# Designs tried in a protein design chat: VHH binders against Glucokinase (glk). Part 5

Target 1, 317 residues: Glucokinase (glk), of Thermotoga maritima (q9x1i0)
Amino acid sequence: MPKLKLIGVDLGGTTFSVGLVSEDGKILKKVTRDTLVENGKEDVIRRIAETILEVSDGEEAPYVGIGSPGSIDRENGIVRFSPNFPDWHNVPLTDELAKRTGKKVFLENDANAFVLGEKWFGAGRGHDHIVALTLGTGIGGGVVTHGYLLTGRDGIGAELGHVVVEPNGPMCNCGTRGCLEAVASATAIRRFLREGYKKYHSSLVYKLAGSPEKADAKHLFDAARQGDRFALMIRDRVVDALARAVAGYIHIFNPEIVIIGGGISRAGEILFGPLREKVVDYIMPSFVGTYEVVASPLVEDAGILGAASIIKERIGG

## First folded at step 20 (VHH; from m75 with E100D Y101R S104E S105T H112Y)

Design m83
Fold by OpenDDE, fold request of step 22:
Structure m83 (fold): chain B 317 residues (1-317), chain A 123 residues (1-123)
Amino acid sequence: as target 1 above (317 residues)
Amino acid sequence: EVQLVESGGGLVQPGGSLRLSCAASGFIFRWYDMYWVRQAPGKGLEWVSEISMDSGYTEYPDSVKGRFTISRDNAKNTLYLQMNSLRPEDTAVYYCAREDRDEETGEYTFDYRGQGTLVTVSS
């Protein structure tokens, strides 16, 4: 008998991806399309539905998980608000997709989807206490404790990117200074590099990038690996910020594993080595040795697998 | 709260020297470029000196170049300004300022600065 297959939808402002996923987490089919937000919500939803039907054609895949940016009503399947979809207000996304596809649809915030992906298919497998961070344009996070997704009173909890790690630090998009996102995101790194050009123009970062406007996290960490002074300083700032945040999460959630994904996590040991060392400086002795900090193994597949994992979470595995 | 506390100002004769200090708190000092700015009576705020977070870069306007030297000690969260060959036109309130940028324009601002220390150069 054919095993149940899962459909995962990774919804973004620029592109969305739909994948057919096996029960054990293998992506069997994947389609990526431009979101074309400017065409309106009806067009976007229609195209998502069509893509779902396309990837699942001839397959036993009755369930759809969708990870969406923004404020999500996970119980009712509503996108309340998303900066990536400025015209979406209280969109009943799950109902709309269900009507069009005939499938059962579940909705989670993309950060929560990420941690669920790790729980079911990634580094979090076999663990009941997980903290996960996605370091990309912004910083999102999710928490699993005692096997349960942490959602909070209103279902919007675990905004791990918006803890203050640098008092009176850079302004975050949320309106608070010094948030982790304002220091350790790809956006933040680009800002540091752009702003630093006047005083650090001789840095290898800019040579690698070709211009300050093109300088990004990849260039930063490449330069850091080569011992560039400026690059190492910025890396150290990022590491310190992450270490402070992670230490806080360790104290609060006492996780078995802290998983870091997203574009920044691709830096590898130039980031994770110092991070692991620095975290120890900020945690109580009783927590030493109780956790591991690892990079997400899902990398490019994190979105689809995260979305698909929503199904496993909702139907019991 | 960002706190910058300047000290070391006073009365000095032309040709004299002063060393200003700035104690920083309320932020991670080592991650910021720092500045000295001054305001003379009846004039606007004038940039006097800047130093990078690692002290690898310093810059001065022509008005003080060769006479003033900016330095910092990140371990002590302290910024310094050595002022030599002082002139009457150097008379001003001197402020220590942290690098900041306007959220809309991206331009450098000196919004985070101390209460200042008065330097008077007079015979």
Scores: ipSAE 0.834, ipTM 0.929, lowest interface PAE 0.5, mean pLDDT 95
Fold by OpenDDE, look of step 21:
Structure m83 (fold): chain B 317 residues (1-317), chain A 123 residues (1-123)
Amino acid sequence: as target 1 above (317 residues)
Amino acid sequence: EVQLVESGGGLVQPGGSLRLSCAASGFIFRWYDMYWVRQAPGKGLEWVSEISMDSGYTEYPDSVKGRFTISRDNAKNTLYLQMNSLRPEDTAVYYCAREDRDEETGEYTFDYRGQGTLVTVSS
């Protein structure tokens, strides 16, 4: 008897990916296409639907999960607004895709999709209390407590990137100073490297990058591994910011596991080693030993698996 | 709240010396470049000195180069300015300032500064 397969859609501003996923989390097929937002919402939705049908051709896959950036009405399947999709205002995405594909479609915020992916297919498997962070262009997060996704009163909860870790620090895009996103994101790191060039132009970071404009988190951590003073200084700032935030999450959510994904998480132990150590400095003694801090094992598959995991969450596993 | 409190100003004769101090609080001091700026009577704000987070870099305008020395103690959250060979044209209110930049233009601003300390150089 053929097993039920899941369809996951990872929707982004630049590209979207559609995957056919087995019940146990194996990606069987994957197609990535340019989003082409400039073509209008109708064209984008049409192409997503076509891709869903393509990936699921000849397969028993009645359900679609879609992870989307921006403000989402998860219950009604509406994208309220997203900076990545400037012409999308209260778009009934699930209804539109359902009409075109004949499938049941579920919508979730991409950060929440991420933590659900970890819960069902990643490092969060077997855990009921999960905090997950994705460190990329920005910082997103999700929380599972007692096995339930934390959504808040209005479905916009768990904005973990917008806790203040440096009072009167760098301006965040949200309008306040010192948010975690403004200190520990890939964007923040690039800003630090750009600003630091005048004083630290001889740093290995810039040699590795070739120019200050090209310098990014990868070059930072590569240089840090080699003992570059400037790189280590920036790394330590990032780690301290993360540690403060994570400590706060530990105090608030009392998680079993803190999972960190995204591009920055690929740095490995040069980041996670000192992070684990620093977190201990900021938590109450009673929390010591109650949690793990780990990198996401899903890496490039996090988007598709996160989206697919929405199905499992909605239909009961 | 960012707080910067300058001290050490006073009256000194030409050729004399003063050492200014600035106590910082309300932010992570060791993660910011720090500056001294001054405002003379009837003039605009003038940059006087710059020091990097870890003291690995310092810079001065030609007007004070060789005479002024900026330093910091990150453990004490304190910024210093040693002023030697003072001149009448150095008379001004001196401000301790934390780094700040316009993110769009990249222009440095000194909006985060203290109340200042008056330095008067006169015979």
Scores: ipSAE 0.018, ipTM 0.301, lowest interface PAE 7.0, mean pLDDT 92
Fold by OpenDDE, look of step 20:
Structure m83 (fold): chain B 317 residues (1-317), chain A 123 residues (1-123)
Amino acid sequence: as target 1 above (317 residues)
Amino acid sequence: EVQLVESGGGLVQPGGSLRLSCAASGFIFRWYDMYWVRQAPGKGLEWVSEISMDSGYTEYPDSVKGRFTISRDNAKNTLYLQMNSLRPEDTAVYYCAREDRDEETGEYTFDYRGQGTLVTVSS
């Protein structure tokens, strides 16, 4: 009998990706298409279904996992609300896709999908206590404790990006000042760089970027690697914020491993080195040595593998 | 809550000197640029001095340049303003202010400031 294949759908506002994944986590096929939200939810869902059938043609792939942004009813397979999908209100996404594809479909929010991807296919393999953080435009996270995904009472738990790490700090999109997302996201970094141009216009960051408007996290960390003073200050602020958050997570969840992914994590040791050192400053002595802080190895595959991992989680591996 | 407490104001003769201090709390002091602003009787808020978070950048308006010096101690969460060669026109309430920008326009607002300390320059 052919081995069971998994289908993962990484749903985004701009593009969505559908992948055929082997049971051991290899992506065998991948298709990315524009989401075209403006065409309406029915068209988007239709195109997702068609892509699922395309990717799985001739394959034994009876299950689909879909990671979606926004507020998700994971049990009923409903997207309650998603900012990037303005016409999606209480959309029964799993039922709609199941009707069109004949497959069993499971839904998770993208942050939970991320930690599940790490659990089954990434750095979290072999661990039952995992904290995962994704650093991109925003900051999302997921928690596995005792082998179980933390979902909370309403299935919306583990919003790790919205803990306050800088009292009275920058305004977050959630309406609170000083959230981790408002300090350590790609969006936050861009803001810092734009605001800093007046005082630090000679910084290598801006030379690399060409203009303050184009300056981003990549330029920041590139400049930091070369010892640029301004870049290092911003890096240190980001690291301090992350360290405070991670220390909190360590105290709360007592994880074996803290996994950080997303675009910012691509900075490598210029970020992770200082982060590992700084976390020690903020944790109780009893926690020293009880955890690892690592970059996600899934990189660009995190979305599809996360989505595919939902299947593993739901059917028992 | 952001707290800024100014001190060091008082009465001084023209040509005299004062040193103002500002104790900051309620935020991470080292991550913010700091400012001194002043308000004279019957006038609006005037920017007096600026210092970057690492003290590598300072700026003054022409009205006080060469006479005032801003400095900071991040370890003590304290901002300073050394005022020399004081003039009657320097009479005002002086405020310590944290960097604050409108999220949409990017304009400085100086909304995070203390109660101020009165400086009176008179013969």
Scores: ipSAE 0.729, ipTM 0.887, lowest interface PAE 0.7, mean pLDDT 95
Fold by ESMFold2, look of step 20:
Structure m83 (fold): chain B 317 residues (1-317), chain A 123 residues (1-123)
Amino acid sequence: as target 1 above (317 residues)
Amino acid sequence: EVQLVESGGGLVQPGGSLRLSCAASGFIFRWYDMYWVRQAPGKGLEWVSEISMDSGYTEYPDSVKGRFTISRDNAKNTLYLQMNSLRPEDTAVYYCAREDRDEETGEYTFDYRGQGTLVTVSS
């Protein structure tokens, strides 16, 4: 019984991955390539197309979903611009790939693809009101409301990582101060750990990492589990920032579930326990018991699964 | 708007004591290391004390070590400086300051400081 397979493309600045995915979210084949943005957009598009054809060889897979960083025009399949691809200006990505592959191609922003992946394959299954965050190098997010992706007027809505959680707080790369991303991202954690070394060099974080330059979120949470004073201070700051942001999302979107993915979410209960408790401090009492806060089950394949889920979203389920 | 309001300065005789307070607002106080700095008449700013966000690390220059004690109350958003065994050379305007970093160099700055409180040590 031949069944349709889904093709998901996780396009990144350093690597791209193409996966062949079953309708229930199993990755059947996966190929990862260096993006090599320095070779120019024609080379990148050609290699993506070749990889799509490679993973779908001998398979009934007429559709492709692409998650891309940056600003996109989803209606026309255009990447308007991306900091990861400085030469890309209004690139008609879906048309270019369709010409080379003979397949129908759909495009979505990578953070929006993440919440779609949760809706179709992850912890968001069976929910019509979902907030999702990825806590990685930056903080991406997406919202599903009434079963549909929230995109905003210009398709750039739901920049959840850029809500301000610390007035006059750390500088964010977006140009303002105190964004969630500036406090709770992997990048922010590495910065706090590097900056803290002068005063806190005796912390277990640095012993575990071997040097302040290598200290990251894994070392932070390992040290926090062991009661390290400095690690707990930084963990508490991250938790407070997340709780303030999540409380805001709860008030605005009234979600059934808040799903947190990305590398930092692998910290487990040293992060999620305090987070669930702290959220209650920042919400109106009527919201208590209306939501769950959970870790994403999708792990490292979230990019491919998110991209594949675009297909399910666009062809009506 | 970062706001730091110092108080507790005044005239005191050599060997005397004063306690300075600093009320902080406009930022989440408990996430920041804090400083006291001073400016004597005709001089530049001089660092006189530093305290970490959890009070577990304090530091003083030799000129005040053993005489000055920095402390903080994170529940009240307040920084303190207890000054004992005061000397005429301690005469200065005292400022509390929030730790900040220069975006270009990564070096510490004292751009977020209050209006100061005058301490005069004189016979």
Scores: ipSAE 0.577, ipTM 0.821, lowest interface PAE 1.8, mean pLDDT 92

Design m83
Fold by OpenDDE, fold request of step 22:
Structure m83 (fold): chain B 317 residues (1-317), chain A 123 residues (1-123)
Amino acid sequence: as target 1 above (317 residues)
Amino acid sequence: EVQLVESGGGLVQPGGSLRLSCAASGFIFRWYDMYWVRQAPGKGLEWVSEISMDSGYTEYPDSVKGRFTISRDNAKNTLYLQMNSLRPEDTAVYYCAREDRDEETGEYTFDYRGQGTLVTVSS
């Protein structure tokens, strides 16, 4: 009898990825396909199911974890609403996939899936108190405390990107000004760079990017590494915002480890160095030395591994 | 709440000088470009000066260029406007304004501004 393998589905609005994952977190097979949301939920679900069967063909893989964006009913396996899937309203995703694949399917929000991935396969291994942030187009996060995933009363908790770090700051998509997401996301950075071109057009950021419209976080941090003043200022703003948020999380959750993933995390020490230093400025002395701030080691595998980790979380791993 | 409190206005003779100050609070001052705008009697809001976050960039309209100097102290959350060689046409209420943008158009707005300080230039 072959060892049990896990199926992880990273569901996105543009693409979805399905992976066959070993018990120890190795991705054995991976298939990425266009989501084609415009084809309707039935078509999308069908294609996901087909892909699940494809990657698991000939394998002992009875369980599927799926990380989905949006508002999720994790208990009933329902996608209530997702901006990425405008036509999806109260879609019983787990039931539909189960019917089609014959497998047991578990559903989590993608941010929660992320922290679970870290818990089981990433930097969170061996820790019971974890705060994880993914810095991408938006900012998502998850919290594990005492080994339990924090979901809140309604299963929608741990919206870590929507804490206010800059009072009266930039408008966030959630309708509140100054949220972490509105300052420290890739989207926010692109906005800052675009808006800054008039006054800082000589910045190396724009030279590297070729145009203000193409300027992004990568260019920012590359320029910052070279000592570009404008880039460093924007970096400092991002770091300050992150530090304030992280300090808050430290105060609330007293985590052993704060894990930061996503595209922005790839900046490395140009981001994390100052971040670690700045966090100390915002935390109470009693918390100094009680935590680590680290980059996620999962990188591009975070989605699939996060999704797969849902299985381990639900059935005991 | 964003608060911008202007001071330093008053009555001066043509050719005189004034220094305006603006005390900022309710937001992180150092992350914003700042502006001075003015409104003369019977006229609309006019841009007078702008300064970048790091003071590395300043700009003025031709009407005040060479006479006005904008500066800032991020440590004190204060914006300044040194006005020299004042002219009667400089008479206006002067406002300190934080950079803001229209969410739909992306255009600069001066919605976040103080109560203003009156500058009157008259012989």
Scores: ipSAE 0.837, ipTM 0.930, lowest interface PAE 0.5, mean pLDDT 95
Fold by OpenDDE, last read:
Structure m83 (fold): chain B 317 residues (1-317), chain A 123 residues (1-123)
Amino acid sequence: as target 1 above (317 residues)
Amino acid sequence: EVQLVESGGGLVQPGGSLRLSCAASGFIFRWYDMYWVRQAPGKGLEWVSEISMDSGYTEYPDSVKGRFTISRDNAKNTLYLQMNSLRPEDTAVYYCAREDRDEETGEYTFDYRGQGTLVTVSS
């Protein structure tokens, strides 16, 4: 009998991806399609279901995990609200997909899915105490403690991107100033670069980007690697913000490992080197040596593997 | 709370000099461009000087260019304005301000500023 395979759905506002995943975390099949949110929830759900069936055709894959952005009712499988799906209100996504596919479907927030992906298939393997951050357009995070996913009273924790790291700092989309997301996200970096052009137009960042409007985190870190002064300053700001947040998480959760993923994490040691050093400045001595800070190894596979990992979390490893 | 405390103002004769200081707290000073602005009696807020985070960039309006010099010490969270060759028209309350932008328009605002220090240039 063939071993059970897992289906992971990485749901986004622009595209969604469906993958067939082996029990050991190998992606066997992957299909990506435009979400086409404007077509309405029924069309989107139908297409997701069709894609699930397509990917799992001829395979023993009775379970589906879905990572979704927004506010999720993980117990009932409902998308309460998501900025990426503005017309979705209390959509029973798991039930709808189950009806269409005949499969058992589980739903998690994408940040929680991310940490579960790390737990089962990524850098978190073998660890029971994990903090994970995804640094992209925004900042999401998930926490595993004592082997359990932290979800909070209402199942909407953790929101690690919305801790204040710069008092009276930049305005965050959540309405609070100085959140980690407002300082260390890809969006924040683009903003810093755009705003800095007037005074730092000679920076290598802009030469690499071609224009201030095109300048992004990649250009920033590339310039920083070459010793560009402006780039290094922005990098240092990002690192300081991350270090403050990570230090807080260390104090609260006492994790074995802090895993950072997302587009920004691709910067490598130009980011992580200084980050590791700076974290030490903000933690109590008793925590020194109790943790490691690492980049996520899942990279582009993080979405599908995270989603697939929901299955393992729900039915057992 | 963002706190900016200006000092160094006073009465000075035309042609005289003053050095203003601004002590900053409540935010990470080194990550912000800083500004001096002034408000003369019966007039609106006027931009006087700006300095980048690393002091590599400074700019002045024509009204004060060549006479005023902005500087900063990030280690001390302090902004300075050296004012030379002062003129009666320089009489105003001087404010230090942190860079701020209107989120809708992107326009620079000086909402984060101190209580100011009065500079009076008179014979």
Scores: ipSAE 0.835, ipTM 0.930, lowest interface PAE 0.6, mean pLDDT 95

